# Ledger of designs, part 32: VHH binders against MCM-like protein MJ0961

Target 1, 362 residues: MCM-like protein MJ0961, of Methanocaldococcus jannaschii (q58371r317to678)
Amino acid sequence: RNEELIETLNELGRKKNIIDILSNYLISQIKGYELVKKAIFLQQIKGAFKFLPDGTPLRRDSHILLITDPGIGKSTMLRRIARLFPQNAYASVTTATGGGLTAIVTREATEIGDGWVVKPGVFVRANEGTACIDELTVDKNVMKYILEAMESQTIHVNKGGINVKLPARCAVLAACNPKRGRFDRNLTVIEQIDIPAPLLSRFDLIFPLMDKPNRKSDEEIAEHILNTHIETATKDYKILGAIDIDGITVDEKLLKYYIIYARSCAYIEENQDLYLGEFDETKLIMPYLTDKAKKMIKKYYLEMRKLGEGDNPIPITARQLEAIIRIAEMHAKARLSDKVEDVDAEVAISIIDDCLKQVAYD
Below, E stands for the ipSAE of ESMFold2; O stands for the ipSAE of OpenDDE; V2 stands for 0.75 times the mean of E and O plus 0.25 times the DockQ between their complexes.

## First folded at step 19 (VHH; framework vhh_lunsekimig_d3)

Design P5 (from N2 with D31E; at its last look DockQ between E and O 0.07; V2 from the best seeds 0.00; counts 0 for: pae O 10.3 > 2, placed apart)
Fold by OpenDDE, look of step 19:
Parts: C-alpha cells; sequence; structure tokens
Structure P5 (fold): chain B 362 residues (1-362), chain A 121 residues (1-121)
C-alpha cells in the first residue's frame, strides 16, 4: 500500500505545473488568487532543515501576510489551511484573547497543591504547523508575541509567577484589513497597514489583495459561488471533490500526503528509512542549492539593492534574500527535487518581486 | 510617561461589593491589554483578571463569577467590579499593562501604586 502510494506521489511530482494545480486545488473554495494560493501551498511544504554548528535550527518557515479588502474570502483561506493538518491552527484576534494566541495561565489543582498551569495557545499548538491569524491588527500587545514567535520560534510566558519558554516553530499565515477597512488608491500599501515595522519586516510575503471590479473576474467568481451553493445543497461541503490529473485521482487525502511527502523530503532515497521510522530531522537530506540558482538569486538581490540606493522606498534587505532562498527550497521540495535549481529560484524571485512591486507601487 | 493610577479601594464587609478604577495615561489605551493583579500580605502578586483590546476577559478561578473586568477606552479607564467579596480577597490591587516599544523592541511592565481592599467583618 505504501509502495503504491509512493509511486503515485512520485508520478504526480513529475507532472507539468503540478504545483499550480495542487495549490489551486488546496484552496478551491475561492476562485482566483493563484499566486497567493501558490505561496500558501509552498508555505505548507516548508523550507529545508538547516542547523547551526551548535545544533540550533534555522528558520525554515515562511510567513505570509494577507492585506485584504472585505469580501475577498481571506477568512475562508485561513480556515481552510487551519483545517488542513492537526498542527495547523486558526485564531481571530478579535475573538481570541491574547492568552489564547500565546498561552493561558490558569490556576489548577496539582498534586502539590493549587498551582499555576500554562495552557498552550494557538502559536504553541501550531508548533511544526501553521498558525492562521485573522484580524491581526486589533491588539498591539498580541503583536509582540507574534513577533517573538516569528523570530525566535518560541513563546515566552512570564505571568503569574510562571516563567516558561514554549516551542512555537510554526509558519504564520496572517490576514488583516487596511486601516480604513478598504484600500485607498491614493495611498501606498504601507501607509494603509497598521502593523509595526518590526513585525511587518518578519513577513516573507505580503499580499495586498484589493477588490477591483473586473467583469470577467467577477463573473467567474459569481459562477463559482453559485455552483458551490448548488453543490452544497446536495453534498457535504466539507469534502473537496476529487480532481483528475492525467489519470491520477487526487482527493484531499492524497493532497495531504503529497504535502507531507514533499515537506519531509521522503522522495529522497536516503530519507525513506527515516520517514518510515523514527523521524530525526537532523539527519534528513535536504535539497541543495545549485550554483546556478545561487547566482540567479545573488544577481537579483544585488540588482534590487542598487535600485534601493535611489529614491525607491522599498528597502531590500538580507531578510528578503533569505526569504527568496526559503521559497526556492520550498518550490524544489514541492516538485520533489533533490536540488534547488534555477527554475526554483526563478519562481521564488518572481513571487518576491511581485509582492515588492505591489507594496511599492500601489 | 505611562501612568496607571488605581482607586476605589476600601474596607468592606464579607459579601459586600467594591468597584476599582484604573486611570491610564501616557500610552494609547485602546491598543493594549490590561490586567488586574492583587497581592495579599506575605503572598506574591497574582494575576486575577485581564481584558484585551477586543474586550475579551479572563479570570482566575477564585474570582470567576464574582469579579468583572471592563474598560472604557474613551475615558482611558479600566474597572474591576468586585461582588461577593471574601476575606481572602483582602490585598493590594494593582492595574498593569505590558507596554511594547516597537521602535526599540523593548517590553515594559507598568504598574500602578495599588489600592488597598480590606474585607473584614
Amino acid sequence: as target 1 above (362 residues)
Amino acid sequence: EVQLVESGGGVVQPGGSLRLSCAASGFTFSEYTLYWYRQAAGIERELIASIDTGGDTNYVDSVKGRFTISRDNSENTMYLQMNSLRAEDTGLYYCATDYYDWLTGSEYDYWGQGTLVTVSS
């Protein structure tokens, strides 16, 4: 059973545009936004395991911020991802307490008497998964914890006499509205974001999703919504219908398997034993960055840095370079490759460049 | 400068009620979660209630159902309505906020001077 599954997964990985197909299928509830879907799909794959000489893991998670006009379906996307894996979690800042996002300290009866107990919040629960955070901008105090989680991959709790550090190695998929509820075309995207710069800088990808009336797009969206409503009248809406990819039937289960298969790099022969046995992430072979990909990424970075020396307000920093590398790794893994090639670098650069342009020019 | 000033403390009989106030200044009140702490004699300060920017509240079990935390963003004031007071509720009550300076990346805990609540027969 496992051999057949692996064969099927490998075959899928060889299909042309498999990432585009699967990413769209992942969030099929919403029509359009292909780039965002791709980014989210790649986020689920996660980057390569890398360790410092002292054994400290490097960040492999990519963080995504969606800034959306109302009605675009951001909550639907976040909820879909939150339900994808048990390690994924969803929270809305408006409905969740700050403690609910990080950790709750409660007094409970312990064997030694009444003591304070720390209950894990969303970030802790999302360890090794994805924290989907909706309405990010409503609480400044919560933002500090988000920043901490994004930077250190931990949550520090210092309340009620309890001082504890909890692992929160998660990707963040966050969504918020513009400051005024809707985008103002006369303002830059940055001016319309109520997120402190330090936190904003921690996001690898920022997608401003503006509701622009477009007849063709609107028609497609309308048709999609109507069809969904028709189908939900007769079928359980919770189950994604299967799709056919060149003779392979892909359902939600297979999609999940593919993501995990790619994430763990189990497609690499040396990793197979580790995947089937005790999973030691420190021993896993990850795709290596080819010289060609490296050169491509370096070239782009240098070019962008030069552009920033002028009146261009978009500072490209080393963080963006790292983001490109992570996304390239994710893409290589997503196509089940043992190396990060120029095609992966190109896609990563394209995604980053698109985000930068949208943020800078809109 | 961030300032928190508690008021409303006093002496009350068991079963009585008090309403504490915390007047805040020096920061954007509406953007921060606020906390009530109390400290009984000889005991460490303990968190008893919190209210976030969305108005969500949390309580320790010992005060749950008896105490109500609320905030008025227009007045920069937080309140603690304490009902059914018990002797064990006696202590110095503090309001607090976790202020995060996004420019420096520094976190500061700010506390008021406290207001004394004495529950005695």
Scores: ipSAE 0.000, ipTM 0.258, lowest interface PAE 10.3, mean pLDDT 85
Fold by ESMFold2, look of step 19:
Structure P5 (fold): chain B 362 residues (1-362), chain A 121 residues (1-121)
Amino acid sequence: as target 1 above (362 residues)
Amino acid sequence: EVQLVESGGGVVQPGGSLRLSCAASGFTFSEYTLYWYRQAAGIERELIASIDTGGDTNYVDSVKGRFTISRDNSENTMYLQMNSLRAEDTGLYYCATDYYDWLTGSEYDYWGQGTLVTVSS
């Protein structure tokens, strides 16, 4: 019965280190990088449902850019995330067209003549999910379509009498190599990013993942070689093995249920009747930001703004403040909490601070 | 200038085969959906096959199982393999393309001049 599943999910949520365990389970293709794995896992949980007074939904997705040396396993990980849910999608810019990312409009034969048909692209197929975009920097002409899709979150098709707006409200998990194909330690991270500033600014989190050759082991080399062979196959999908967490067997199915349970805030009692009746997301109860968490986030924001006075660049904007709040909400939901507490704010700040220090400082 | 040049038409016996080609130039071939149309005398043009940028194909019922559309992006050429030809397949065969850029709203439709296929005896 369904109530046994809910009891299991609630028991998992009470474990203090559950987010660390589940993020490592989900993203086993990359060794180390605990904050990166946590950020990607939290991206799948999504932020709180929030709305402007006119009912327009506020953005609850955070966009992540991975800049990696070759051989880290990024493509395998992106394909794994893309296969996690039916509403996730994968594309490589190497093989993509503007239409393949957005929408293709094609005439198709019908019984009495031709008719126009719209075929959704990656951003439309990933609506309410995650668009996993590999090799982002390979084709600069494609980047402008990605930017516009991310900015508008709607693909407008106007051809041959068809005039439709297709929603494309998705999280983006993108990956690329540095400008020269591999990180150069003599250059800052920002100098090695071959992405126009408008597109780069749409990513809330930018993570460099560097290959450190003097730290490779026989096991890491073997795992890399296996992952590389998997990355060359277009239909690679591996069923995750099960793990045990204090007597609970966690497999891919239970992980998916946990993510959905957290994402929907179904663990909050007041929401449960809403999922049994006519669903209206504007009435969902979300984790609320405690005064302590709010003050912690505000203090960090103001301190980082001060670092930008004088000759220093401003390292943080209102966009990053909103991203911190969103990540804190994701973390509270991921531990099945009805409150965004100081622990959630600490994690959100640590993730953002790590990104800013790696990108903004030498 | 965009050019679409059909070739491979001719006279063939019922039950025979023909392979039509459409050589394209003047545009980025891989970004266009490609079509074959046919027009019998006194009748409106009929879409018979399409192939999109991802290789997904569609056929009118009257040719399904007999005709195969394909594209070779490295040669900028589309093909129509026509097997088990019938008298009603007689007509002028056109290749066509269309392009849509949702970012700018630009669209373009291009047509070839046609190649004649006659199924007779």
Scores: ipSAE 0.322, ipTM 0.741, lowest interface PAE 3.8, mean pLDDT 83
ESMFold2 (binder alone), look of step 19: mean pLDDT 78; pTM 0.771

Design P6 (from N2 with D61K S106R; at its last look DockQ between E and O 0.08; V2 from the best seeds 0.00; counts 0 for: pae O 9.4 > 2, placed apart)
Fold by ESMFold2, look of step 19:
Structure P6 (fold): chain B 362 residues (1-362), chain A 121 residues (1-121)
Amino acid sequence: as target 1 above (362 residues)
Amino acid sequence: EVQLVESGGGVVQPGGSLRLSCAASGFTFSDYTLYWYRQAAGIERELIASIDTGGDTNYVKSVKGRFTISRDNSENTMYLQMNSLRAEDTGLYYCATDYYDWLTGREYDYWGQGTLVTVSS
C-alpha cells in the first residue's frame, strides 16, 4: 500500500509541469497570477533544513504578502491554505487581539482547583506550518504584535508561576487591501501600501493582485450567475475536486501526501529509514545547490544590486539572495529532485523579479 | 479611572434565576479575560466562570450547566445568567479582569466591589 503510494508520488514528480499544475489546483480561487500561485504552493513545500555549525537551525520559510482588490477570493484561499494541514492556522486581524495572535494567559477552574492556562495564539498554533493572516492592515496596534512574533519566532510567557517559551517558527501568508480599499490605477503599488516599513521588510514576496474591470457580455454575466447557483447548491466550497494528471487521479488527499513527501525530502532514499526510526533532522539529506544554479542566482543578485541601489522600497540585500536560494530549494523539492538545478533557479528568479518589478519599479 | 461595577444581585428562592451585570470603564475591555468570582461569608473567594477574548468559556463544576457567562464588547459589559439557584450559591459575586501583555510582560488585574446574591429557604 505504501509502495503503491510512493510509486504514484514519484510518477507525479517526474512530470515536467507538475508544479504549475498543482499550484493552479491548490489555488483555483484566483484567476491568473501563475507566479503568485506557484510562490504560495512552494511556501507549503518549505526550504531545505539547514543548520549553523553549532546546530542552530536556519530559517527555511518564506513570507508572502498579498495586496488585493476586494473580490479576488483571497479570504477563501487563505482559509483553504489554513485547512490544508493541522499545523496551518488562520486569523483575521479584524476579529483578533494581540493575545489571539500570540498567546492568551487566563485563569480557569478545574476539578482540583483553579490554575493559569496558556492558550496558544495563531503564530504558536502555526509553528512549523503556515500562519494565514487576513486583513493585515485593519489594526495598527495588532501589526506591532505581528511584527514582534515574526521577528522573535518565540512567544515567552512569564505569569503566575508559568515560565514557558512557545515556539512560533512559521511561514506567514498575509493579505490586505490597498490603503484606499481598492487599487487606484493612477497610483503606483508602493503608494497604496499602508504597512510600516519594519513590518513590510519581513515579507520576502509582496504581490499586488488587481481586479481588472471590464464590460461583460450578456452571455458572460449569465454564465457567472448560473455557476454561482451551482456552487451554492452543492455547498462544496472547502474541498478540492479531483483532477486527472496523465491517468493519475489527484484529489486533496493525494495533494497533501505529495506536499509532505516533498517537504520532508522522503523521496531521497537515504532519508526514508530516518522517518521509520528515531528522527534527527540534522541528518536529513537535502537537495544541493549545483554550480550552474549558484552562478545563475549570483549573477541575478549582483545585477539587481547594481541597478537598484537607493530609494528601493524593498531593500536589495543579502536577504534577497537568501530568499532566491530558499525558493529554488522549494522548487527542487516540489519536483522531487535531490539537486537544485538551473531550472529551479530560473523559477526562483522569475518569482522574485516579478515581485520587485511590480513593487519597486512600477 | 478604571471601574468595574456589578449589579443584578438580590434575594431569590431556590430554583430561581438572576442575571448579574458588570459594567466596565477605563481600559480596553476587549483585550481582557473576564471572570466571575463568588465568596460566601468567612471563606476565600472562588473562581466560578471565565470568558476569554475569543469568547471561550470555562466554569467550575458546581455551576456548569446552570450559569452562563457572556460578554458584550460594544457595551463594555459582562453578564452572568444564574439559573436553578441553590442555597449554596449564596454569596458576594465579584467581576474581575486580567490581561497579560506579551510584548512587555506586564500584568493588569482589575476587580469590582461585588454584588450580593442570597438564595433563601
Scores: ipSAE 0.356, ipTM 0.761, lowest interface PAE 3.2, mean pLDDT 83
Fold by OpenDDE, look of step 19:
Structure P6 (fold): chain B 362 residues (1-362), chain A 121 residues (1-121)
Amino acid sequence: as target 1 above (362 residues)
Amino acid sequence: EVQLVESGGGVVQPGGSLRLSCAASGFTFSDYTLYWYRQAAGIERELIASIDTGGDTNYVKSVKGRFTISRDNSENTMYLQMNSLRAEDTGLYYCATDYYDWLTGREYDYWGQGTLVTVSS
């Protein structure tokens, strides 16, 4: 059974536009937003395991911020992702406490008496998964915890005599509304975001999703919504219908398998033994960055930096460079490749460039 | 400068009630979670209650049902209503906040000077 599954997964990986197809299928509840879906799909695959000489893991997670007008379905996307894997979690800032997002310290009866106990919050529970945070800008107080989690990949708890660091190696998929509820076309995106710069800078990708009335798009959306409602009246909303990809039937289960298969790089022969045994992430072979990809990424970075020397600084920094590398790695993994090639770099650059243009120029 | 000033402490009989206040200044009060701590003689300071920006409250078991933490953002004041006081509640009560400077990325813990609560017959 496993061999057949692997064969099927490998075959899928060879299909043209497989990433586009699967990313769209992943969030089928929402019509459109292909780039966002692709980014989220890649986020689920995660980047390469890399370690510093001292054994410290480098960040492999990409963080995504969705800034959306009302009605675009951001919550639906977040909830869908939150339900995708057990390691994924959902929280709304409107309903969540700071502790609920990070850790709650409570007193419990112990053999020695009443002691403080730490209960894991969303970020801790989402370790090795994705924390989906909705309505990010509603409470500024919780942002510091998000920042900490994003930066250190840990949650530090120092309350009630408890001083502990909890692992929170998670990707963040966050969503918020513009400052005034809707985008103002006369303002830049940055001016409309009520997120502190330090936190904002931690996001690899920022997608401003503006509700632009378009008859064709609106019609498609309407049709999709209506069809969904019809289907939900007769079927369990939790079940994604299967799709056919060149003779391969892909359901939600297979999609999940594919994501995990790609994430773990189990498609690399050397990793197969590790997959069947005790999993040691430090021994896993990850796709390597080719010279062509490296040159491409470097060129783009330098060009963007040069553009920033003028009157309009483009907010490209070394962090953006790292983000491009991560996304390229994710893309390589998504197509089940043992190397990061120019095609991966191109896609990564395209995504980043699109985000930058939207944020900087709109 | 962030300042927290506690008041309302005093001597009360067992079963009595006190209301503590914490006046805050020097920061955007509404944006931060606030805490009440207490320190009994010879014992380490302990967290007893918290209230977040959304108004959600948490209590240590020993005070749950007896103490109520609240905040008035318009007055930059936090309160601790203490009912059914016990001898074991005797101690110095502190208000605290975790201040996060978004510009520097530094977090600071601020404490008041404390107010003494003595529960004695």
Scores: ipSAE 0.006, ipTM 0.219, lowest interface PAE 9.4, mean pLDDT 84
ESMFold2 (binder alone), look of step 19: mean pLDDT 79; pTM 0.767

## First folded at step 20 (VHH; framework vhh_lunsekimig_d3)

Design Q1 (from M2 with S30R; at its last look DockQ between E and O 0.01; V2 from the best seeds 0.00; counts 0 for: pae O 17.2 > 2, placed apart)
Fold by ESMFold2, look of step 20:
Structure Q1 (fold): chain B 362 residues (1-362), chain A 121 residues (1-121)
Amino acid sequence: as target 1 above (362 residues)
Amino acid sequence: EVQLVESGGGVVQPGGSLRLSCAASGFTFRDYTLYWYRQAAGIERELIASIDTGGDTNYVDSVKGRFTISRDNSENTMYLQMNSLRAEDTGLYYCATDYYDFLTGSEYDYWGQGTLVTVSS
């Protein structure tokens, strides 16, 4: 272990608003939308490791759908997230096939004749990472493969004597345009979603991102875009420019170390020896939900259930409760905490509430 | 109705070139892995080239560097460009496809009837 690196990472975790800073650093292509950027950053941190008594892992990923106007920078951001880790993967539905998303089974020539080989698709390559899916709505047939992969989390291959299960436990970060290609401000967000309800219900977070004309905002956006292009042209085009946080130079490499450090809960001293010996994920110590945080989350859930007693087209369910808990866990890990506290619950609730208000109420 | 129709075979001198094509219909071409096989007289059919849905190719060592497989999804056609032909390349050349569906476990394998390539002086 590098003690100097660990001290630097721990110092970063103590900074107030470190999550806001790092989320904006990671997702610099989009101006504004701080809760969306935070959600995407937290998605990379992942929730707590949890297991059923039989050793079956519980889902620790949250799935995010972005419905965006053209020109927001979503495709650039998706490709950046896909390149962030080897376990992340990118696909555009425009060019994707069912096999390209799941698994391609082909015959290839060998010294002893042809044999079957299995080539992992996007969901398999993204196992333990994030599958970044662009242009989700352009091919309805492809959407059914996405839905099944998200539901089953495994790809079963049974062909030519090959009988294997390929794990596909990944977070999904998907993007599409509205039904008519661009948001119409005279229509509700719900009216402009062209995704079947079964697939839509698999996303924990659904965010509309609109390219709204605003003279002051447009000037700020234009300046940001121009400065980004100047920085990339004068430095490394494929790398995030470094920033300074209280004397610590943070570049893409340090950001990746921070995310891995938080994701693995290696900042919890009891876990560090587990990574050096016989590793057993079921023994990892995770941030625990404090009574205060639990009460806050329960209060919000019950209040939203009461609102659903009216004529609500999308009532809050146990799935949303589970999503709030996962996001709170992500936030606690992202600030290198061994506890999921009320501050973590507050952020998780804010993210879910903002999402629900934009798509469920409107 | 699935059809795979090979064409472009013929007689060519050693060192010459031929371009085979395989026109496909009756299925969603872009979703299938595509193959060229060849069969010389008295020999088992041999896989010589493959191209998957992403365009990734594989070749048997005896043709590597001389043959190029390609696909045109807009024309539902696969090609085999054969350069530096040798007498050992003589045989019937078949196009073939396969598909595996994760959702159902279904698989589909289709074959053409073959086109003859003869390399002789």
Scores: ipSAE 0.395, ipTM 0.773, lowest interface PAE 3.0, mean pLDDT 83
Fold by OpenDDE, look of step 20:
Order: structure tokens, then sequence, then C-alpha cells
Structure Q1 (fold): chain B 362 residues (1-362), chain A 121 residues (1-121)
């Protein structure tokens, strides 16, 4: 069974535009936003494992921030992703406490008396997964916890005699509204982000999603919503219907398998349950960056830096360079390749470039 | 090797001013965002200011209007002008940068040794 599955997954990986198809399928509840969907899909695949000489792992997760006008369906996206894997978690800042986001220490009655128990918050629960944080800007007081989690990839608990460091290596998919609730066309996107710079800088991709009235697009969205509503008699997020890709029926389960399989760079032990995500990281084959890809990325970086010397600097830094590399790795993995090639670099650059342009240029 | 060396710390009275310097070497200074952190006794290290490659600056609220971060790319030096110092500004101040080695694909966080700022009456 596993062999057949792997064969199927490999076959899928060879299909043209498989990433586009699967990314769209992943968030089929919402019409459009293909780039965002692609980014989220790649985020789920995660980047390559890399280590510093001292053994410290480098961040392989890409963090995504959605800044959206109301009505775009950001919560739907986040919830969809939160339900995709057990390691994914959802929290809204409106309802979450700092502890809820990180960890809570509570007293519980034990057989030997009252003891302190650590309850994992969303970041801890999302270890090796994705933390979906909704309404990020609603409470600034909790942002410090998010920043800490994103920076250290750990949660430190020091309360009630408990002193522990919990792993919180997760990708973050966060969403918020613009500062004034809606985007103002007369302001830059940056001016409308109510997120402290330290936290904002931790996001690899920032997507401003503006509600721009467009008749054609609106009609398509309306039609999609209406059709989805008709099909979903139940309030429950529609189970993704199956799609056909060149004779292969892909359902939600297969999609999940594909993502997990891609995470392993198509290197899974024959008898491993892909769903459980129990992979020995040391056994994973990670894609290597080819010279062609390096050159392409380097060229882009230098060009962007040069552009920044002018009156309208595009804020590209070394962090963005790292982000491009991560995304390129994700893309390579997504197509089940052990090499990051020019095609991967191109896509990564495209995504970053689009984000930068949207943020820098109104 | 990437090196960051802070200087300019000292003892100052409330309301006084200090200028910190961070001398950098071992990387292309102009291509990297630079950071000032501080650590007060018993408190975790906190980011207080940043300056990106374009010269854009960011500050935490507690230092906004009082501190000014700047950089001189020709001298590979970052500065922190601290005015209207308060007792709560006391702490060890660190400069930092994120260095990316494109060839290896490795990212490094580099820190200086810190310079002590004491604001006391």
Amino acid sequence: as target 1 above (362 residues)
Amino acid sequence: EVQLVESGGGVVQPGGSLRLSCAASGFTFRDYTLYWYRQAAGIERELIASIDTGGDTNYVDSVKGRFTISRDNSENTMYLQMNSLRAEDTGLYYCATDYYDFLTGSEYDYWGQGTLVTVSS
C-alpha cells in the first residue's frame, strides 16, 4: 500500500504545474489569490534542514503575514491550514492570552498533591507545523510573545517552580487588518501596518490583500461563494472535493500525503506512515542549491539592492535573500526534486518580488 | 570573521546623553541591517533600535524620540545617540547584525560584547 502510494505521489510530482494545481486545491474555498495560496502551500512543505557548525538548526520555516481588507476570507485560509495537519494550530489574538499563545502553567490536583502542569500554547502545539495567528494586531500586548517564539523558536516557561524550554519550531501564518481597518490607497502599505518593526521583519512574505472592486473578479468570487454555499449544507468547512489530475484522483488525504512526502524530499522509508510525520530528520535528503540557482538569486539580490540606492528604495536585505533561498528550497521539494534549480529560484524570486512591490509600491 | 565592537558606555545622570558606537568588520557592512539591543538586570535582552540598508530606522516605544540610531557605511560604524536618559535605560547595550553567507546558505547572528550604560543620580 505504501509503495503504491509513493508511486502515485511520484507520478503526481512529475505533472506539469502540480504546485499550482495543488496549492489552489489546498485552499479551494476561496477563489483567486493564487500567489498567496502557492506561498502557503510551499510553507507547508517547509525548507531544508541546515545546521550551523555548532549544531544549531537554521530556520527552515517561512513566515507569512496576510494584511487583508475585511471580507477577503483570511480567517478561512488560516482555519483551513490549521486543520490540515495535527501539528498545525489556530489562534485568534482576540481570544488568546499570552499564555495561550505560548504556554500556560496551571495547578492541577495530582495523586501526590497539587502540582503544576504546563499546558502548551499554540506555538508549542504547532511545533514542526504551522501556527496560524488570526487578528494579529488586535492586541499589541501579545506581540512580544509572538516575537519571542518566532525569534527563538522556543518557549521558555518559568513559573511555579517549573523552568522548561519548550520547542516551538513552527511556521507562522498570520493575518491582520490594516491599521485603519481598510487599506487607504493614499497611503503606503507599510504605513498601514500596525505591527512593530521587529515583529514585522520576522515575516518572509507580506501579502497586502486589498479589496479592489473588479466586476469580473467579483462575479467569479460571488459565483464561487454561492456554489460553495449550495454544496455545503453543513457549517463545517467543506471537505475538499476530489480533483482529477491526469487520471489521478487527488483528495484531501492524498494532498496531505503529498505535502508530507515533499517535506521528506521524496525520501520516505517504505513502511512509514506518511500521515504521522514521524521522520528521522537525519535521514532526510534535502535539496541542494545549484550554481545556476545561486547565480540567479545573487543577481536578483544585487539588482534589488541597486534599485534601493534610488529615491524609492526597495527594502531588500540579507533576510530577504534567505527567504528567497527557503522558498526556492520549498519549491524544489514541492516538485519532489533533490536540487534547487533555476526554475525554483525563479519562482521564489517572483514571489518575493511581488511582495516587495506590493509593499513598497502602491 | 564578523566582528562587532561596542563602545561609548558609561555612567551618566538622568537626563544626560551618551553616544554608543559599534565598529563592524568582516562583512559587507552596507548590505546588512544593524540592531541595538539592551539587557537590563533581570530582564531579557530586548531590541531597541534598528537601521536597515536604506537608512530606515525603527525604535521601540520606550526609546522613541530620545534615541537615534545611525550608520556610517564608509567607516563601518553604527551609532546610537541616547538623549534624555532615564534610570530604566540602564543596561548592557549590544549591537547585532544578521549575516548571511550566500555561498554556504548559512545565516548567522552576530553580537558584540556589549557596552554598559548606567543611568544613576
Scores: ipSAE 0.000, ipTM 0.185, lowest interface PAE 17.2, mean pLDDT 83
ESMFold2 (binder alone), look of step 20: mean pLDDT 79; pTM 0.778

